VHH binders against q2ydc9. Designs and how they scored, part 4

Target 1, 344 residues: q2ydc9
Amino acid sequence: MASESAGPAELGFVEAAPSWRLRSEQFPSKVGGRPAWLSAAGLPGPPELACPLCGRPMAFLLQVYAPLPGRADAFHRCLFLFCCRTPPCCCGLRVFRNQLPRQNDFYSYEPPSEDPPSETGESVYLHLKSGAHLCRVCGCSGPKRCSRCHKAHYCSKEHQSLDWRLGHKQACAQTDNLDNIVPDHNFLFPEFEIVIETEDEIMPEVVERDDESEIIGTMGEAHEEELESMAKHESKEDRIFRKFKTKISLEPEQILRYGRGIAPLWISGENTPKEKDIPDCPCGAKRLFEFQVMPQLLNYLKADRLGRSVDWGVLAIFTCAESCKLGIGYTEEFVWKQDITDAA

## First folded at step 10 (VHH)

Design j5
Fold by OpenDDE, look of step 11:
Formats: C-alpha cells, structure tokens, sequence
Structure j5 (fold): chain B 344 residues (1-344), chain A 124 residues (1-124)
C-alpha cells in the first residue's frame, strides 16, 4: 500500500469575525458560540449531546468545514466538536459529522454571498428552516418548551433554569419581545472564525555539513562524547515533546492541524492511541485521523475562569474512512484526548 | 457572465518585481473573496493568495512577505504585487473567484471561476 505522500497539513488560526459570517449559510469553520448546523434535519438530540461521564449538556467547542472533493454526497461536510464544561467533570468529548450534496433542501446551489446582510440585527436563530427548535442557551436541539410562553425552547431543564435566571423570567412576561434578547450565557465559549493556512513543509535543510574541516584539535572528542551521551539519554518522551515544540514554534498561534489520513502530532509518547484503540465506524470502515485541536485553543477559550477548567494536550479526531452516511442525521465520530502529563 | 481577465505577467530576472492585475466582471465583485493560484508545468494548482471581501489577506507560506494581494472594488480588480521573485515562482498565474474555502479542499473546489491565466517567468 503506497504511503500516499500525505500532503502538507493545513493549520487553523482563530480570528474575530462578525456573527453573520459564522452562520450556517456561510459554511463556517468556527470556535465557540452556538453550532452553525449544516443539515437542518436529524440534529443530535439532548441525549447525544450529553456528557458521557456526567450526563450534563455539553458545550459546543468548534466546527470544521471540510468537504470531500470528488464526493457528490459530501459537497458540504462539517465536523462538530463538543466538550463538557461542567465542573468537576470537564472531560466529556463528542464529535459529530454531517454532510450534504451540493443540491439540497437547505442551501442554495450557488456559493454564498460574502456581503453582510442588510438586517444588522444579531438575531439569534432559535429555529432552523426545517422548523426544528433550538435551545436558547446552547443552540442545540431544544425539545423542551417554556411552560409559560411556549416560545422558548431548551435542550434540558438545566439550560431552562439557566435562561430563566439570566433574563427569560422578565422576557417571558413580555410576549412580543421574546425573540430579540438572548442573553450572553457564560455557558458558551467565545466565538471566533477559524482561518486556514497551509503548513510549509520546511524541508529540514539537510545542512550537508561539508565535513571538510579536518580541524585536528584533540579537545573536541570529549565534548562529542558528552553530547552523544546526552543525546543518548534523551528519552523517547523528550524527543516527542521536542518535535512537538519545534513544529509549534513555526506557527505558535495554530489551534488546529488538519490532514486527513496523516499522522497526528502528539505532545507525549504517553497515552498515544494504537490502531486498536480507535473504533471502527459502524459501517465497517476504519476511522482515520482527520484533524487535531491544539492546546493553544485553550488560551482563547478563557477557560481559566472556571475552577476545574477544560484542559487537553491534544484532541485528535478520527473519522470514517468512507465518510459514510449512516441515516439522515449526524454521525458520531471518535475523539482521542491526550493529556499533558505533568513531567514529574 | 462571470469573466476574469489576468494581465501583468512576463519575463523578469530573479529579485525583480511584477504586478498582476485581474479585471472582474459579471458579478458583484465587492461581495466575493478573490484569489490567485499558480500552476507550474507538470504540477498541480497551488493557491498563492486570497483576499476576502472584508479585506483580510492570506498568503501561502512560500510567498509570504514577498507578495501582496490587494483589491479595488470600484474597478472590480484584484492585484498581486510580486516582489523578490525567484525562479521557483515561474508559473501560470490564475485569478479566481472564491466559492467557499474549507479544510482539505482543492483549489478547483474552493474557487468557482478562473481566468485564462498569465505567464510569469523568472529567469536570469
């Protein structure tokens, strides 16, 4: 099997963007806020978006728009990553994939306009074109309704209670203005656009050390042996970390590395997945590495305000090699979390 | 009908400069991301630079610091100022209109319209 020369990795960077640019119609790659859902049908429900560990609603972390060229059924394709933000857990992770053909019921066949919409109103869409209701807090499926106004939808009692405390109580009594003021819930991460750049394969200049300089001097042998001995004492772990640091140093603000089928860039040799640790897709295909989230993203999430904060070394996302469509909905993929081992 | 017409290509010595222009018509120019791609004979298309409707600019690492993309919306024109040209920059340069850029996309996917291209040759 010819190692298809994995093309250069693509890097993701965060930039501020107006809200309209991060809407579904723009097919964004983005961090934080509410999900810009791709298909308006078959959204993951509250159970699917609950933390597998603590059962609480997960927060939307980021989405990656990653179409597959040559695949008509994946003309539009997006991955949605969620994380648990609830202390003390903060460990749950889930990723979902959705894809659409170019001709679909939700979007124009033509590319989206990059013109700002005339309607300046930061209107939080509380419903999809399909009529599906979204949670006012998290923007996920909201099957629960406010018992008073019947207009506000929620994914959970928890988010209902949160919204009630943050202003819905006052708005609920004012039937005419319910749609206009969605409070900024501390539940949401700060919102950014992910901008794509290509990583230059800095070919290590093989400094062909022209070994020409016969510098004769005797004193150099002891230093080389010490350097070799020091080099020999570099643990595999140190080497991996060094490689990681070197790659990051070239683009220190990178928050994402994308390369379908390439090897992930690990921060440690510990807790690295083996092939057997990556579950196959339910369709029978293997899952392949598609992208990883870098620890640098944590700096933008302002996670420090929360006691036990969301933390990771690397999040590696693995997706179905066939990008299969399991039904009409969103397909769950696989996330591997590599933690930063406190070098004791 | 969407039209993109590139001009400004030619022969230049290493270290020299060229300015490419692309005149666009048939669409609301100000509303679209515009870009430049290049193709070396026998190689695939590679993106060089693009400029969003809002003015944000992006560059391939190989041209970063040497090339500058700009746009004049009043003239419906996108420009590529190329400085410090290298032999490796020799290619047919294409102006393109953005469809939508995503991760893992090819240039033909990311851009929906292309010009005829202009030849840039960097040679001593």
Amino acid sequence: as target 1 above (344 residues)
Amino acid sequence: QVQLVETGGGLVQPGGSLRLSCAASGFTFSSYTMGWARQVPGKGLEWVSYIRSGGSTYYQSSVKGRFTISRDNAKSTVYLQMNSLKPEDTAVYYCARDYKRGFGTTLDYAFDYWGQGTQVTVSS
Scores: ipSAE 0.615, ipTM 0.867, lowest interface PAE 0.4, mean pLDDT 87
Fold by ESMFold2, look of step 11:
Structure j5 (fold): chain B 344 residues (1-344), chain A 124 residues (1-124)
Amino acid sequence: as target 1 above (344 residues)
Amino acid sequence: QVQLVETGGGLVQPGGSLRLSCAASGFTFSSYTMGWARQVPGKGLEWVSYIRSGGSTYYQSSVKGRFTISRDNAKSTVYLQMNSLKPEDTAVYYCARDYKRGFGTTLDYAFDYWGQGTQVTVSS
């Protein structure tokens, strides 16, 4: 297991970026668009990316590039989070980990250059080096093929029908370069880069401190002590939410908090996992907290002006403490959804 | 062969300034992000700043507003202007052909493309 010290949290923020910076060979952390798959082999199949609650295809939400220092088998390491955006569900979530050594069959040993690619490099990549085809709608494994042109691939009948309706019916007969002609299916989330900052120390004089648990009786009055006790009990959820707000106050636009083995920052005391709620990895290791998705991300997902979509208080991702490598495929990890409470 | 040579370190009083330079050779400088990392006593290596090939700059929160990274592609040189220096900035500063790409890491490719370092000491 990697000897990673639990330090301060690292914070993620969205930023606009040209599409070429968000391709797999640049090893991005990103929100939305299509997944920038790491290993081109062993992708999760359509059953693994169907919503566990409603069965419909899920949308890629974000990926986090998170190599493990000093681990040769995780020189590259990425976590991929998917969510159901199909009403009325909008609740299902799945997360996958993939990692590679520096020497691998997919990427150069040398760091990528940052020269913008040719015009064809701005097109959607729907065919991986491994021979796997990707769904034209979602960018996930697409084993189904249009029976007419034999060139368009899909994860599901749902996405095949959507693409047919929105343009493929006409385009199927008219061109042989379908990867450059993909309509907006209104399925993918808007695409952004995630940029990293380290969380600063919070000094008492620069933030408002309101932790009432540090206050012990000062007035010496029994009535006052009774009222403070009732306020303390009555304000437990308010205290947790105020600690949440205080902790993020220096960087209120953070959409992600990262730190393997640190304590999650919950928005309320409700709907948090106990140890038994977090399954062990199939390799036998416990799972550790790795990162959380903050509610601030929701503001970026509503850019299409529909007004109803996915919702959460916090999403907490837990991964194998050993970051094990079982073959070359993607390993499913665990995500806990904390919904917003009325007290929060 | 890739070479990175840092200069400009030294002893400075709190509130003072230093300018670090990193002369690069052996690669197409304009095609890569360049960065600075530091080895702070009692801590591991940590990233400080990086500048993308297109000129966008990024800073660790503790140095934001005090440090400025810049590059001169014609001279294959990256600079770190360090103002309002504090004792906690005391470290060996390294130039790297890499940047803070991932969470939980300092700079993964930096071990191949790493200078010898220059000492910065901030004390009265």
Scores: ipSAE 0.608, ipTM 0.780, lowest interface PAE 0.7, mean pLDDT 82

## First folded at step 11 (VHH)

Design q5
Fold by ESMFold2, fold request of step 13:
Structure q5 (fold): chain B 344 residues (1-344), chain A 124 residues (1-124)
Amino acid sequence: as target 1 above (344 residues)
Amino acid sequence: QVQLVETGGGLVQPGGSLRLSCAASGFTFSSYTMGWARQVPGKGLEWVSYIRSGDSTYYQSSVKGRFTISRDNAKSTVYLQMNSLKPEDTAVYYCARDYKRGFGTTLDYAFDYWGQGTQVTVSS
């Protein structure tokens, strides 16, 4: 059966937004801050959100709201990407999918209201409707609680120690409303909304593809030989990188490219996955490309700290082709990190 | 129960104008984005315009500059003023309530309630 190409990519861009617009009931696509969890039940536990390389707690990087049209069980559908930002590692990644029908136990059947809530304080929401408690530092499942006050929750000893040092030591015995005094732990990435534009397809300019110049005789031979010589001198890596730059050139600030089943746009020919590198879903289905995170996002993360920090060429996310309901809560999917070769 | 009723369609010559109206009931109209879509013969369903609760407006490229969407929250009504009409604007026009745009969404997800539609025909 011949492969029919998917439609054009949808592009994501960061924009500032008030915090209430990025809460779970608004179904945001967003960068940074704490996760706006979709299902309030069945959250990944601390082991699932530990860095697979170093074991330390990961930071929420971004989430994408990506409903699956025609699927009643995926009327709401989100993908959540986490990364390790802890030096010297800064390399681990995990991605999770969650989906809900329109009629569910957590959200109104009606669209999100565009009216700002009457209460617009900057309190952090650390207790979900399901009864789940969230870590004060990272916003992930926090089953561990402070034994002194019994009110602060954490995913790990590391985050409990961090919060203790940065303010909870003083606040622990003094305040009934700890949500109003969560300090900046310098752990979360800056928070932004992701807004969507459809990419216009543009005919590429290529040196080897100007076949409208059919000149016969010596002039035609000289032109074709010159083009062939240029192609021989340009490396395959140079061509791939130039294609990348050309494709993004009209919208150079894109931080995300989305399209279930489209081909990823790689920054180089190195460090790309082979078919065998993309595991099947535990349900038996193949995984297909869904979206990629562009290197432009790094400019918004304040990743220019001293020492090692997060870095990538492209992150490519692959998800179950069936968008299956494996498990009750969040289903882990697959992320491929394309690193940039230092000298290549 | 949510109800959307379009009026104002008809036959018009190229270059003419029409004003579509959509009366909404059964929900808090002022809290939601409203829009127009059209069913073009042979091309299927496409979005035309939408207007947010705060009156920000958006248009597909083929109608920008010619069509104007507006709303009257006191009357729970959304309008589409169509000027400089062309034969390719011939379609059944639907009023719709927007749900939430996400990545990969289609029009039938993006609009959760639709009216019956009103025919607009541009010819001579």
Scores: ipSAE 0.629, ipTM 0.807, lowest interface PAE 0.6, mean pLDDT 83
Fold by ESMFold2, fold request of step 13:
Structure q5 (fold): chain B 344 residues (1-344), chain A 124 residues (1-124)
Amino acid sequence: as target 1 above (344 residues)
Amino acid sequence: QVQLVETGGGLVQPGGSLRLSCAASGFTFSSYTMGWARQVPGKGLEWVSYIRSGDSTYYQSSVKGRFTISRDNAKSTVYLQMNSLKPEDTAVYYCARDYKRGFGTTLDYAFDYWGQGTQVTVSS
């Protein structure tokens, strides 16, 4: 069944885009900034967005707009990936899925308009039409409120303290336009649109040299020194990495590979999941591969200027094979981190 | 009611040209991306070209350099100029309104309204 839907991969690339194009009603695929939440109700709370390793608030990394053809309850469908960027951890990851039918309480039935809104400024929208308030720092659910002004909201004490230090202490008395003046907390990643391209089906052939005796048997007699040069062996790890490099060489700037049910493109044979490592969905279904985040994305994050920062070889996202609807809100899915293989 | 009406199809010799037109009504044409798809005999539907409201254009590799999409927002029309036609361009061509492209999107989900189609036949 999953093999029937496993066509060619689609590739994601970073591009600059005006902020209005990355708002929720445009259904963006995007890197960085604040989440463009899909359902305005049932957001993950602060416990769900705490790093599973260190407990500190995570930063939004990216979201993908990934409708499921033939599923009316997933006409709109988004995946949201969060990572810990707080030293010394920088390792935790969480991913969430949300989906809506075309007819819903939040968005027009009609396509998103390509007309720029009359207001296209950089003001931050921190209050959803559902009545939910968002954290001024991270854009995630912000149930905590500043006790002095009663207008600024936060996901955590940590983000409240950060905002206080970086300007809210002075701005607290000027409550009318707090959302228009949000300082750079150096917490969010830079914001980009993700644009989609289909990967070509035709790939260059790869010459494999696994056994020098086999190569010699097909070429007849030659100078012994020359035969030894031609028969060199590569390790399995060198072959996997060469396959990775060859596969990406036609589009080396790809930051994402998407294909529900296809095989992941691993950078190494180490640190890959076995079937037992991928938990079933709470609904009982298996999870299947949906997309991977490529190491090229790290070049756009500006995360490592002062020390330990986010890092990965590949991030692989696995989602419920049924794309089930558990309750009203966002469903947590599974992310596997493949670390970079070291030669040292 | 949304309506898309294609015209301009017909029979043409290889190397010839045709211009397809699509008259749109029932929605604010200038606010949306419009496109062309084709039903190739034995192959199914495939994307051909689309044009954003800001006039950025995109083409399938097999038609790039030969086909030109354009739009006239005042007339609520989108056009496909087809030059250097080949027998493999033979298809029913559909005008369509884009909804939103995402990862894993099929044409059935990417385009929410389709015209009735116009036949293009390229043969000697």
Scores: ipSAE 0.659, ipTM 0.814, lowest interface PAE 0.6, mean pLDDT 83
Fold by OpenDDE, fold request of step 13:
Structure q5 (fold): chain B 344 residues (1-344), chain A 124 residues (1-124)
Amino acid sequence: as target 1 above (344 residues)
Amino acid sequence: QVQLVETGGGLVQPGGSLRLSCAASGFTFSSYTMGWARQVPGKGLEWVSYIRSGDSTYYQSSVKGRFTISRDNAKSTVYLQMNSLKPEDTAVYYCARDYKRGFGTTLDYAFDYWGQGTQVTVSS
């Protein structure tokens, strides 16, 4: 089976963008803020967006717009990655996939206009076009509502309490001014657009195969050369790390690497998944690597709190090889987290 | 009907310059991302440059510092200034309207419309 020469990876970079460009209608790849949901129907609920470890609401980390050419049902396709921001956990990760045909109930068949909206106000959308209510804090499904004003919606009691403390208490009493002004709850990550670039094909340095000249040298000198050759034998781990460093050095600000079906770029040989560690899709298909999140993203997330914030070496996302549509909603995919082992 | 018409291609010596133009019609030009792609003989279509409605510009690594994309919304025209041309820049250059760029998308998917192309030949 000829290893189809995996095309060059696509790289993601973060750029500042106006909020309107990062809305659902623009089909954004983005970091932070509120999710720009693709389908307005079948959103993952609070249980699905709870941290699998601590049970607390997860924060939206990023979304990747990744259509599948030749797939009519995946003309629009997006992956949504969530992470736990709740100390001391900060380890929970979930990823969801959603896809739509070109002709759908939510978006025009025609390309989106890139004209800025006339309304200069950073109006936070608290509901989808479908009428589904979104949580004021996290922008996810908000089935709970404020018992006083009945206008504010929340995913959880936790987010309700947070919003109440940070401003809703005052706003709630002022029935007329429940303006779409949402306070900063310090829950959302900073918002950026992810811009796509193609990785430059680094010509493989022809590692000159040093001709193993069988120097039948005498027994004594063989030990030092073997020790030097063993010392020069870059451990598999060193090789992996070197490769990682080399790739990063070429584009040091890369936050994402995309390549469906290619091998991920690992930081170390430790804590790498084997094929058996990647669960199959419920449809029966295998999951394939699609993209990875690089540690550089952490620099943009202002996750400055040492030991109490989200942290990773690499996040590798694996998705259904068939990109199946399990039901009407968002399909959960698989995330592998590789941690940075402190080189002692 | 959407139409894109490329002009400005030709034969040039290495180190020379060309300016490509693409006249667009049949849509609100200012509202869309416009781009240039090229196809080298025997190779696939590759991105060269694109410019968003807000004049943000992006370039393929191989042309960075040498090529400049610009647009004139009043004329519904996108331009590609190509300087320091190399033999490897020899290709058919296509103007395209970008539907939406996504990860893993081929250019044929990302482009909803493109022109007939203009030949650029860089040869001594």
Scores: ipSAE 0.733, ipTM 0.894, lowest interface PAE 0.4, mean pLDDT 89
Fold by OpenDDE, look of step 11:
Structure q5 (fold): chain B 344 residues (1-344), chain A 124 residues (1-124)
Amino acid sequence: as target 1 above (344 residues)
Amino acid sequence: QVQLVETGGGLVQPGGSLRLSCAASGFTFSSYTMGWARQVPGKGLEWVSYIRSGDSTYYQSSVKGRFTISRDNAKSTVYLQMNSLKPEDTAVYYCARDYKRGFGTTLDYAFDYWGQGTQVTVSS
């Protein structure tokens, strides 16, 4: 198996962008807001987007547009990452993959125009072109509808209640002016575009320390040097952390590292997955590392405002090596969460 | 038919400057991201710079601070001002129309149309 020379990692950075640029038609990589779903069919339902730990609706964290060159069925390909924001849990994570051929029922064969739409109205699309209804709060599948107006859709009773308190109660009574203005729910993360840059291969300056220091060491000092060398034995953990810091220091604002099939950059030697810890895809193929989310993203999410906030050292996403299409819908992939070990 | 025609390449000494131009036709120029890529003989394509329809500009780290991409929508032309040129900048430079950039995509995938390229040689 030829070690395909893992090309340099690609780095993701967050930038402010107008909302139209982060719509599905633009095939965005983005943070926060509502998902820009790729396929309008086969969206994950409320059960799939519920936290596996607490059962509450998960928040959309980010999506990565990552087509596979040479794969006609993955001309368009996107990964959607969700996280639990519900205290005290805040630990649930799920990732879904979707892909489409260039010729599909949802998008033009031609590249999307980058012209701003003439309609300045930040109209939150509450329905997909397929007619699928989306939750007003989270932008996910909304099979539940308001019993009063029958126009508002929700993924859960929780989001229905939230929306009701935030203004739907008033809007619901006004049948004609269902202001497509969905209030900015604190449930959503701040929205950013993810911009792609290539990681510069910083050739490690081999500091060839020609320390030709002539160790004319007399016998007695050997014990202190051994003790100092033992004291300087950087723990494996320290080495890993140093490597992590060094890589981050080159581009400190990076929020994502992408490299399909490369090794993840871990923050600690603790809680690092072994191959056996990564479940195989249901198709029978192995899952491979595709990208990781860096702790720097937490700074942009303003997670501190919510008390027990979403926290991670690294989120590593593993995807089917074959990028298989399991059915018509979105395929769940695998997320590994590495926590920052409180140095006791 | 979409056409991209690069001009402005040539031989320059280290530290010198060149300005590349790319005349575009056959499509609504203002509606697309335009980019420059370069290829060194025997190496793959590498992106150099791209400019979005909203004039946001992006640069490869190796050219950042030295190169400037700009566009004139009225002339359907994208430019690459290259200053402080280095021998390492020697390559065939291609103008390209962006289809869509994603993670893990090769440049040939990200760009749907290419020019014929213009040779830039930086040599003493």
Scores: ipSAE 0.739, ipTM 0.904, lowest interface PAE 0.4, mean pLDDT 88

